# VH-VL binders against Radical S-adenosyl methionine domain-containing protein 1, mitochondrial (RSAD1), part 12

Target 1, 237 residues: Radical S-adenosyl methionine domain-containing protein 1, mitochondrial (RSAD1), of Bos taurus (Bovine) (a5d7b1r34to270)
Amino acid sequence: APGSQRAALYVHWPYCEKRCSYCNFNKYIPRGVDEAALRRCLVIEAQTLLRLSGVRRVESVFFGGGTPSLASPHTVAAVLEAVAQAAHLPADSEVTLEANPTSASGSRLAAFGAAGVNRLSIGLQSLDDTELQLLGRTHSARDALQTLAEAQRLFPGRVSVDLMLGLPAQQVGPWLRQLQGLLRCCDDHVSLYQLSLERGTTLFTQVQQGALPAPDPELAAEMYQEGRAVLREAGFR
Below, E stands for the ipSAE of ESMFold2; O stands for the ipSAE of OpenDDE; V2 stands for 0.75 times the mean of E and O plus 0.25 times the DockQ between their complexes.

## First folded at step 9 (VH-VL; framework fv_fezakinumab)

Design m2 (at its last look DockQ between E and O 0.49; V2 from the best seeds 0.00; counts 0 for: pae E 13.5 > 2)
Fold by OpenDDE, look of step 11:
Structure m2 (fold): chain C 237 residues (1-237), chain A 122 residues (1-122), chain B 111 residues (1-111)
Amino acid sequence: as target 1 above (237 residues)
Amino acid sequence: QVQLVQSGAEVKKPGASVKVSCKASGYTFTGYWMHWVRQAPGQGLEWVGWINPKSGGTYYAQKFQGRVTMTRDTSISTAYMELSRLRSDDTAVYYCARWGYSYGFTNAFDIWGRGTLVTVSS
Amino acid sequence: QAVLTQPPSVSGAPGQRVTISCTGSSSNIGADYNVHWYQQLPGTAPKLLIYGNSNRPSGVPDRFSGSKSGTSASLAITGLQAEDEADYYCQSYDESLSGWVFGGGTQLTVL
């Protein structure tokens, strides 16, 4: 019945502090962003979508895109409130926010919690500072672990961590040790992402020009296989 | 009837710790954040922190970080606030308050305990 | 010391209209965070009076109304009654402090 339609809502935040070396998405670097205007747009879009679709129940909301953690907690709250006004948003609905360590202080994460977020997806990417630099990230491994610790304190059992594999010059052994290290400090979900070299990116150009070695697909495959095995053994999905 | 029942008054020496309890009834305990607010004698209200009874997650006001610990026992629908290294200016009535009525920051403290007086004196 | 500023006291005669102001800043009320109001009778715990700037919980008379504009909020009480004598607190969220903040409280005296 149309009145019982369920849906998962995706909310896109288009801005990043910095473009990652591997990212080919159309993301914007904030330059005097009128967040109030953006907030209004997001609210209108969410409500319009829900009304047009006839959705009566929202089972999950996902804030993603660039760096949603750059949004004010008020913006996130406004969107969720708008959703709740347009459809039933159960208290047990999964509300996920993507966050980068550089923009995710404990206090800020707590504020997102207050806004209605109940799950975090941390863009950690790597626990190796050299790799993080290669990826164009501005946070250190230490920063990442600190953010993770705060996230876990605020959202116990509701933190997902993204770890990349298949980076230029990356080796299976060191990467597995990195993963194992990560697992010692987290008991939540870990997502493994294989790097894809995309044309038009800084990383692609560096590899093409020979400044960096090309990623080895075989090594990446091995990392993924071994990594999945490690995760399964550790009780992760 | 929805209510929060708090533990009795406490008298403590400086440097000691105090643990106040707040038992919830009449609603799903894990369905609402629990906040703690204190009020010194003759003074205004001061927010201390919150706990998510479902997950156990906590966040404290900066002023209390390192001294306050909030916990819960879901089996008995009870929240706890422990404040350590007590000093005279910690003398106050401590309230537990349910965070509800809407979503996000539209939520307010809709149910209050009667408060627990904690007196810190040498 | 309160982040939100309230007058220390207001007074009115029965039947009159009184208003209590709550002045914040760009990091709380001015950042469009909701303002809530609480009534605290002598010797009792605070009671929610207004939530979300202007909403009344069940059981709260329509004599009580809340409004918000800019960096300030206001509580209005019409038809003032003797039982309205109490302390009133405004509350909001401050993003710079990443926490809930209260006004200093206003003592309302019914003459």
Scores: ipSAE 0.588, ipTM 0.852, lowest interface PAE 1.0, mean pLDDT 93
Fold by ESMFold2, look of step 9:
Structure m2 (fold): chain C 237 residues (1-237), chain A 122 residues (1-122), chain B 111 residues (1-111)
Amino acid sequence: as target 1 above (237 residues)
Amino acid sequence: QVQLVQSGAEVKKPGASVKVSCKASGYTFTGYWMHWVRQAPGQGLEWVGWINPKSGGTYYAQKFQGRVTMTRDTSISTAYMELSRLRSDDTAVYYCARWGYSYGFTNAFDIWGRGTLVTVSS
Amino acid sequence: QAVLTQPPSVSGAPGQRVTISCTGSSSNIGADYNVHWYQQLPGTAPKLLIYGNSNRPSGVPDRFSGSKSGTSASLAITGLQAEDEADYYCQSYDESLSGWVFGGGTQLTVL
């Protein structure tokens, strides 16, 4: 029917493998997750939402939340099959999964592809090992670059990344070199975002206790402005 | 008719490369993944890898990493598999096979090419 | 050897029932991945016979049936006919290999 409702679907995965030192996002670190039960709940929720909303066509699906790359590829496949049963999900719909380098080896990324994923959003944050440790990330810069290369081979032109600015002790020059190096490897999208010190995080506590220097807001603003200029000159918008 | 038409038999020496083609007809080439499977004479089936014709993305079985390259030309609905540094134990029939009914792991290899015999001999 | 284990051969007389087993592990069939079956007649490419454990494509007779339980799957052929003489392969996905795996094949002889 003309005028059928169309939508983008967001699927929230509630678990991550480790609490980040900078993030106060409501996440859970799994210890004996009953994934079969969660998979069943996600399938029912997706079908119920589509039925109640009257949506006839789903043009995109985004798997986000905690660390969606910790989900079994079976769970991703089951949700996509349920969506396709409840509505029209075209074969060319964009299906994005958020991934961390630690939980997103090339073999796991290939399995997500087989489940129906065709775009990745990689939570890179930094290409500096000291910054990654400060952020509580469990991967090295080398691991991150390897994951990015594998992702680009599996999903050419469909890989986006994020890069954080305004970290303690971060400097404009070295950070811009990270960004410029990243742009040589990126083929879809780069997100820049500033660190916010959130109460209840490890990073907030370390700054409050004087174990780390406070982020410099003036420096962060300069980094953002210079980073935007680099992105613009490279053809990113 | 939905079909996959493969290139003809090849005879190669050890150390050479071979490139096998698989032309699709009767369906939307970019709508289905293409797998490659080989079968040595008198032996069973062995999965080599896949290519997504829409994106060009690929993934190869560990045994073939570094020696196989899969490509495609969407303008002529053709997939290719190139195997380099050939050995005598690469002698096999190489099949292309279409994968898909829709999303998920329910899919099977529903359409197969007739195979391309590659013989590696001195 | 083959990730999925099949008997190398089975035989039966016309009209009889035969079964072909396919035994996997916790990384494939035991992780609840689907099992597919292919028939390969002499001198031909494999042909899809059963998909998604028990579904028959159009044109496959109902005397072919599939099932899955635990880490194993089974193909049953009833009313055995001479043209059923072929090699039969099971297939699944293996998460530890991140790839598709086949059984070693079963040669069916119709006596």
Scores: ipSAE 0.336, ipTM 0.714, lowest interface PAE 3.9, mean pLDDT 83
ESMFold2 (binder alone), look of step 9: mean pLDDT 93; pTM 0.945
OpenDDE, look of step 9: ipSAE 0.455; ipTM 0.815
ESMFold2, look of step 11: ipSAE 0.005; ipTM 0.518
ESMFold2 (binder alone), look of step 11: mean pLDDT 92; pTM 0.945

Design m3 (at its last look DockQ between E and O 0.92; V2 from the best seeds 0.00; counts 0 for: pae E 4.3 > 2)
Fold by ESMFold2, look of step 11:
Structure m3 (fold): chain C 237 residues (1-237), chain A 122 residues (1-122), chain B 111 residues (1-111)
Amino acid sequence: as target 1 above (237 residues)
Amino acid sequence: QVQLVQSGAEVKKPGASVKVSCKASGYTFTGYWMHWVRQAPGQGLEWVGWIYPKSGGTYYAQKFQGRVTMTRDTSISTAYMELSRLRSDDTAVYYCARWGYSYGFTNAFDIWGRGTLVTVSS
Amino acid sequence: QAVLTQPPSVSGAPGQRVTISCTGSSSNIGADYNVHWYQQLPGTAPKLLIYGNSNRPSGVPDRFSGSKSGTSASLAITGLQAEDEADYYCQSYDESLSGWVFGGGTQLTVL
């Protein structure tokens, strides 16, 4: 917030491995991206924002957006260095990187740790391969679970995952079983979020043209309420 | 004052294990990665791996994968390195080092323990 | 098989300038990773001398300086003093190994 002495910082990486069918980000597939130039822009933007906002202390940093795990660990490090130059960045601040299973090998995750990342957010979305294909994801459920296991070894207790609800043709029972299965292999944080049909995406067009059924808002609300109950019963927040 | 105090020298036989301790003081132990580096007699420095004390997460150099275990006890600000199935070429001084002073890859090993000599002989 | 290559030894007379080279590859220094330098006096632990290519920690004399170019780095010591006699190590991160790497070390002798 403007005028605050303390803040959390979000850093947006604009590129993805493949454009997801539900995502409204443009130009997400890297083709000869000049990472050094983007690194410089991210550094300048972070420093400018901190200077103009009057923020003196950054409590946490989150690298998100497209697929931040496609970035060089050097880029992540450079942004952290820049934040620390522009504001106080405590040694115990939370530094989170959003990772995609196809780009997040154990050695790459370790390199991000060496750059200063101490928490991971794994873009799982689903543990059902049909749902992953519908979402345009490039990884299988097994790839995602392997990445989760590697992440938990490197950052025990500091790995979050997300699970999407409200997909076309989803049912509450099967989805809750998917969530419960996920909880057996995750012990930190699980984010539940509803699919949003964004104009200009492949998924929006398929629903608009009748190739897929429209998501049911009542069903999504039930999934969310039941999912939150499952998470709370298992001790998740 | 910031310092790392390591356990005393050890003499071991081949096939045994050794566990070296490194107690931190003068700084927030959980805020900095801890690295382990070894130096055989008359030789250079060799990186062994890191632990992040807040989470307990670890990463080991490939050469040591399967033989080294790094742990910590945050209640006493102490990191540990255990090396198993010792052989004579594991004879070395083992250092703990804090990764700090700056941020990102401008960070360096800014504080070192005095080292723990581990001698492996028949 | 040191990933970073340093000369095994260098020497200089008191008051002179010496340089110690550190040659890496495209997976470390050549990938724009920073270089750090450590001084190790006989029988002691290493001490941070230069970090982030050219920065001196508090208490390090300004006669020590570092630089980096391409795949190589250099430590320069001017006005040599007897107390500078030590081993010097460069260090960087290597992305192919996903780990920290050191040079083989350089023994500096003050004549």
Scores: ipSAE 0.373, ipTM 0.740, lowest interface PAE 4.3, mean pLDDT 83
Fold by OpenDDE, look of step 9:
Structure m3 (fold): chain C 237 residues (1-237), chain A 122 residues (1-122), chain B 111 residues (1-111)
Amino acid sequence: as target 1 above (237 residues)
Amino acid sequence: QVQLVQSGAEVKKPGASVKVSCKASGYTFTGYWMHWVRQAPGQGLEWVGWIYPKSGGTYYAQKFQGRVTMTRDTSISTAYMELSRLRSDDTAVYYCARWGYSYGFTNAFDIWGRGTLVTVSS
Amino acid sequence: QAVLTQPPSVSGAPGQRVTISCTGSSSNIGADYNVHWYQQLPGTAPKLLIYGNSNRPSGVPDRFSGSKSGTSASLAITGLQAEDEADYYCQSYDESLSGWVFGGGTQLTVL
């Protein structure tokens, strides 16, 4: 076949420091993780996948899953090297790492840069400490903003931020103020995620038992619409 | 061919600033991290910091934080390193070096400029 | 003081084998970060000699080889030639410093 087989590679880091109250993904809390073994596994998987698929050019690499920022920079680098050995990985390829504010100091973020990461996706989720607690997040709004600032300093124009909407008892006005506040300190793109209550999660149980009010889908919809309008007006995608 | 062309030697007084340029050619300038390394006369190599030309992001060694500024002009594929509040122990040959050849920490400084001597003296 | 430790000088006769050591710590070589080697001829900029512990860039003779074990790395030069007289530097990444580090350099003299 003519041309090069191109692909985007996704690398899954299965571990989180703590399970979020809303998350039903296949994630694990590390208990004596042998990172060296995991590194070897990830390397082998990446190379095997690329070789079997016949991919010749990797246009992007995305480190996601649990909390990839918990991985050592060496692990991230090893995977990238493995990819580069199995296929062409152009220097201008997009290499994105999902980062949790609690695990991403400035120096650590810089280390990921040293590893070859050139884009960050920050799991901020909220700028309200009560909401963050509700979500089971271990970082504060202050932590999040600090991480964001460092990320932006190190990776200008290449930082995405995740903000959730449609939380229990969340109101449109306060949420919009959160968003607007975020936009004042962020010139990178923001992703809006509506909360979905998933069976088997802590948050689902709390809502089911009446400990928390059920999210209002109408308010969530309004948040999304207004939020998108705000983002659009501000030039965000 | 791939090469880095640096600006000429500089002589500065203590307290002054110096800005060294590094023009890249033969490759996609924005695709590779550019590092700066210096070498005092008769001494070893010392890492200063890096810039990612695509974004302009920078990270500096702790020793130089607050005193070094790395910038780039993508239109002319040129990186700049500015060091302020110069002192005598800043006297060194300053090199720009491309971080490449592989990926991740397997990358090394594969292309070097010829260096720019910066002399700081009263 | 360099983070990585190299002998200040080594010497050998033409045709001999010489080895340059590079001793790190648990935060760099011992943390399994790759070691690179550079050759610096008198009055010139450093040149990449070995990357990724043991890989040779194009144009580097196979007389040059690199290895790594534990917290140390080593550069071996076989069939020593007069043109090999230069300074040699090892390099790695230090996670405690969050930055690249060099050895102090080794001056190789060909007798």
Scores: ipSAE 0.728, ipTM 0.891, lowest interface PAE 0.7, mean pLDDT 93
ESMFold2, look of step 9: ipSAE 0.000; ipTM 0.420
ESMFold2 (binder alone), look of step 9: mean pLDDT 93; pTM 0.944
ESMFold2 (binder alone), look of step 11: mean pLDDT 93; pTM 0.946
OpenDDE, look of step 11: ipSAE 0.168; ipTM 0.737

Design m4 (at its last look DockQ between E and O 0.12; V2 from the best seeds 0.00; counts 0 for: pae E 7.5 > 2, placed apart)
Fold by OpenDDE, look of step 9:
Formats: sequence, structure tokens, C-alpha cells
Structure m4 (fold): chain C 237 residues (1-237), chain A 122 residues (1-122), chain B 111 residues (1-111)
Amino acid sequence: as target 1 above (237 residues)
Amino acid sequence: QVQLVQSGAEVKKPGASVKVSCKASGYTFTGYYMHWVRQAPGQGLEWVGWINPKEGGTYYAQKFQGRVTMTRDTSISTAYMELSRLRSDDTAVYYCARWGFSYGFTNAFDIWGRGTLVTVSS
Amino acid sequence: QAVLTQPPSVSGAPGQRVTISCTGSSSNIGADYNVHWYQQLPGTAPKLLIYGNSNRPSGVPDRFSGSKSGTSASLAITGLQAEDEADYYCQSYDESLSGWVFGGGTQLTVL
């Protein structure tokens, strides 16, 4: 079937600089990563997958996982080039890269653009430094906003921002103000993610031991509802 | 045929601004990044920056940050490069060049304009 | 001073083989970024000669070939002809500068 000849490709980068306090995914902290070897693997994997699947057209490519923005632009480019060699990769295909503010300087983002990335998903998570620390993030709200500004300059209309809600001790009012502040500097897409406490994570342990209050599901629900209303009013999905 | 037609030569005083145009034809203008490269008389090539004509995203070489502005008019398939606060050492032929061929860093500047001489003199 | 280093000039007689070197660093060619080559005839705009280290665009004779190894690239011209007299530039991407970089250019004279 013609439909089976089209696909979206997901490329997984397994490394993070630091494990987030809430993240339960199998991610690795790089210790002398042979990126060249990893690049070769990713290229081979992508091409093999495309050949075996019979895919002739790649509609989109998504670089995700840990922190794909830690990859060299060359690595990202190599994968895309390999994909383009194995299948038709239209110029208007969506190529998204997940990035966090810590590893995504303006120049680095530009390099990813040069590599073929045409959409960014920014793991901002919060515009509150205390919350960011709670989440185990190493960037500040200032860093986040700076990254966002650079991203928007380089990829206008093609920047997605992730914002979390339902954090321990988080309140609806302050969170809404945070969202509203974000919307003043964001003109593309905002994704709201409710925190889920996962067993085995640092944040789970802290809540279990009473070091942090348990998230209030009712407040989280309220945040989500009010947040969605704010987004709708602002013309967001 | 694919071609880039640039505006005519410019003579400017130091401190002034210059805006060079580059009209694309023979291909989908928004489908390819447009780069700008300059060449001082008797000198080599120097990359200035690029613009994505589709969304208008731009990135400039560090040397030109704050002085260069790249824009485009998709309705007429034209890219523009404006350089402000001109100095004598900005005297050069400025080229627009399409970034194409394949994908990523395999792309090269496959189509060039004929260049626009910008002379900065007191 | 160009980021990529080329000899300022090379020369050869018709029919001979000449090579133009392009020496980079660990942040460009050594980082395995592709090298492109351009030919610039006197008074004209550069023309793409080689892309992706060794690929020839349509219309470029097979007398022109490109190679890359380590931190350097090379353009080879066999069967040198009078019309090959021009300036030649190598180009790559530099990750430290996050931008495209050119060699200083090489003037090829056909004797």
C-alpha cells in the first residue's frame, strides 16, 4: 500500500548530562562517549530500518531520547544524510530536535539548523529557578528564555516549548503567571506536561520521605484546565 | 533555468547602510536557504550569513552580528542583505548563493549570483 | 587569514596533473565535515566544482576530483587545460565558529 511506503523516523539519543529528578527513562550519563562510533551506529540503524521496512518517503524525523542537543551537529547531519540516501526526504519534511537550554546555545542551535533541523522542541519545563532545581535541571529561567529567544530567531514559528505542571508545592496562581509570561515570548507551540511521580526517581524518594510535599492532583487538574483555557485564548492548541 | 539576479553596484560613505537584493528564479525560492558571501578586492571568500526564506530565520557570522540584516520577500522570490555602519573594509563584491544539492552538510553553494560590488569610500 | 589553509598558487603545463591542498583543523575537516571546492574564473562568480568531498556536479569534467583525509582535503586536476586557469577555494563547516569557512584560495596558472 502506498501508505506503507511513508514513515516518520525516530532517532534516539540515549545520553543526558544529568538525570532529571523526575525522569525514569533509561538514560545514560556520558563518560567518554565515542560519538563517532555512535554516529556510525545511528546511521546504520536508520538506513537498515528504512531498507527493511521498504519505506520510500520519510515524512518526518524526530531526534529525541535523552538530550539530543548534546549530539554534534555533524552526527545529526550524518543521520539525516543517511536517511536521504536511503529514502526520499523532502525538503519540507519536519525535522525536529529535542533540546534543553543547558546544551543549546544560539550558535549550537544554528549549527543544528545547518545540519538540517527545522524544528526545535525546547525542554524548558519551568520559568521558576526553584522549580528547575527541584526538577534537577541545570539551567536557569534566564537561560531558558535566552535559549527560547535564539530558537525563535533561528526557527521562527517552529519552536515548541514544554512546561510542566503539578509540581510539589506548586500553586495555580503562580503557575498561571508563569504560563502567561511564557506566552508573551512564545508564538508557536506550548506543551503542558503534568508531573508524574515515578518510583525509583529522586523526586519520588523525596516525596516519600517527606522532604517534599506530595503533588496535589486537584491543583494539577486545575492548572491543566486553566492552562488550557489560557492557551486557547491565546490561540494555541 | 535556475539563476540569481542581484542588484547593481553601490557606492556608500562610511557609516551608511547598503541593501543588496537577490532575485531567484527557476526554482522554489522558499525551498532553499540563501547564503551571502563577500569577497574583498583581490581577496578570498568570506561567509556572511544565511536566511531561510520559508520562515525567515537567519543566522549571521559572528563578525557581522549586529550590523547585518537578512530578509526576504517571498512574493517576488527576493532575498535582501543589509549591512549597516559601513566601513572601508566592507568594500567587496557581495554574492548571494543558494544552498542546495542534497541534505545537511552535503549541501554546497550550487548557484551563485553574479555579485554586487559595494564600495565604501569617504 | 583564512580558517582553511591553501597554497597561494600552483602551476602546471597543459596535460599535467596538479593538486591543491586544503588544510583544516579538528573543528572542521578533522571533525569530518564535508569539503566543497569552487572554481572562480577571472571576473566571475565562484562556481561549484566539487561537493561533499568528492562529488562532481553535472557539467564538471571528470578531470576534477576531490579527496579528504584527516584534517586535510585535496583537489586534483588531471589533463590540465588552459581554461582551468582560475582561483580555487575549498570550503567546509567549522563547528567552533558555527559557520562556513573558506580557504584562502589558490591561483592556478597554466603554463
Scores: ipSAE 0.563, ipTM 0.844, lowest interface PAE 1.0, mean pLDDT 93
Fold by ESMFold2, look of step 9:
Structure m4 (fold): chain C 237 residues (1-237), chain A 122 residues (1-122), chain B 111 residues (1-111)
Amino acid sequence: as target 1 above (237 residues)
Amino acid sequence: QVQLVQSGAEVKKPGASVKVSCKASGYTFTGYYMHWVRQAPGQGLEWVGWINPKEGGTYYAQKFQGRVTMTRDTSISTAYMELSRLRSDDTAVYYCARWGFSYGFTNAFDIWGRGTLVTVSS
Amino acid sequence: QAVLTQPPSVSGAPGQRVTISCTGSSSNIGADYNVHWYQQLPGTAPKLLIYGNSNRPSGVPDRFSGSKSGTSASLAITGLQAEDEADYYCQSYDESLSGWVFGGGTQLTVL
């Protein structure tokens, strides 16, 4: 179609349940959030952005930021409807929501599907409970795997996960086994990303004070290279 | 071929229970939630609840809470819906329906069983 | 009573356009949840006709179309054919009930 303005839309949810020990992402840990007001703001921002940008077709929508799965499914539905009213949102558009693992999320994941979500991005980070504690995550590896399985039942072939490398004291062999174990559970995309120590985080302070060893950049590079090879051999991108 | 095959018609007395089966074929049974929907004669569709077939988790419409039990047997790819303390107004065709992403659209009931008639009469 | 309200019946002559309304509330369609439509031919199970308010699954003719506005949705059938004689149901999610809800159904008669 000549002259069509096409775009991918990123919707930022600003709140987390708790602050991660490794992340300096700009987050708020809320109490008493007025979600109706935030919903109205997100709708207005989406409509305004689309109007000012001249975008006529939105090919994908991504709900990210803090912990978008804390949003009401109504909020997700309202934003998607606003996008569809302001631009063409095709039936085959990818609508992704980032979610934290939880053991009781089945009904919420289904409600997100009812709201228009058709793909999930699950923030696993690690399948080792000690590493999860180090990262300040509120879930166990078992909880994460249960949420992943639930997500895949609702969104078969449309669930991505992430795995972190370069944590203090990690070794290539054990980490690759963790990755290989994860691949037996995955059906779409796996993201590998390196730990970045951010000032103002608990993890940064522990490394700075010598309570934990500094991440080894050469080891992290090896882990990334070997991890990419494992992903390619298994048919993942 | 993807299909849902349901058990045959049943006649029950008031106060009894009925258990309807729904056998899945042509797809991974544990990969999709199964919903149950009923339709009284000459009337519309009414949602009963769903079951997660892998782990057995369920969720029931409030109207049926306390009277309905949904189960499954993953070894034979079969879901079940049991309704107890039957009344004459439970006479209906009971459908199973798959809920999930299958055709490039957000989740809807994309595959239906043919239905099981349950008649409740004295 | 059905949570989503549909007219009990509509009719049209072959070749004409007919519309079927589906009226909800602020807890379902008005909360921007998707509306799906199902066709039920006499003596058969329902069949998915329209999903995500306006989209057709493979095999559904383009003379079927859907739309949503405010707390209501509409199914339109153009070029009406005798084989379209059926019952039609809208469906959505209701957050107050935490569950899926159907309209009461609309019987389409082709004159």
Scores: ipSAE 0.060, ipTM 0.659, lowest interface PAE 7.5, mean pLDDT 81
ESMFold2 (binder alone), look of step 9: mean pLDDT 92; pTM 0.945

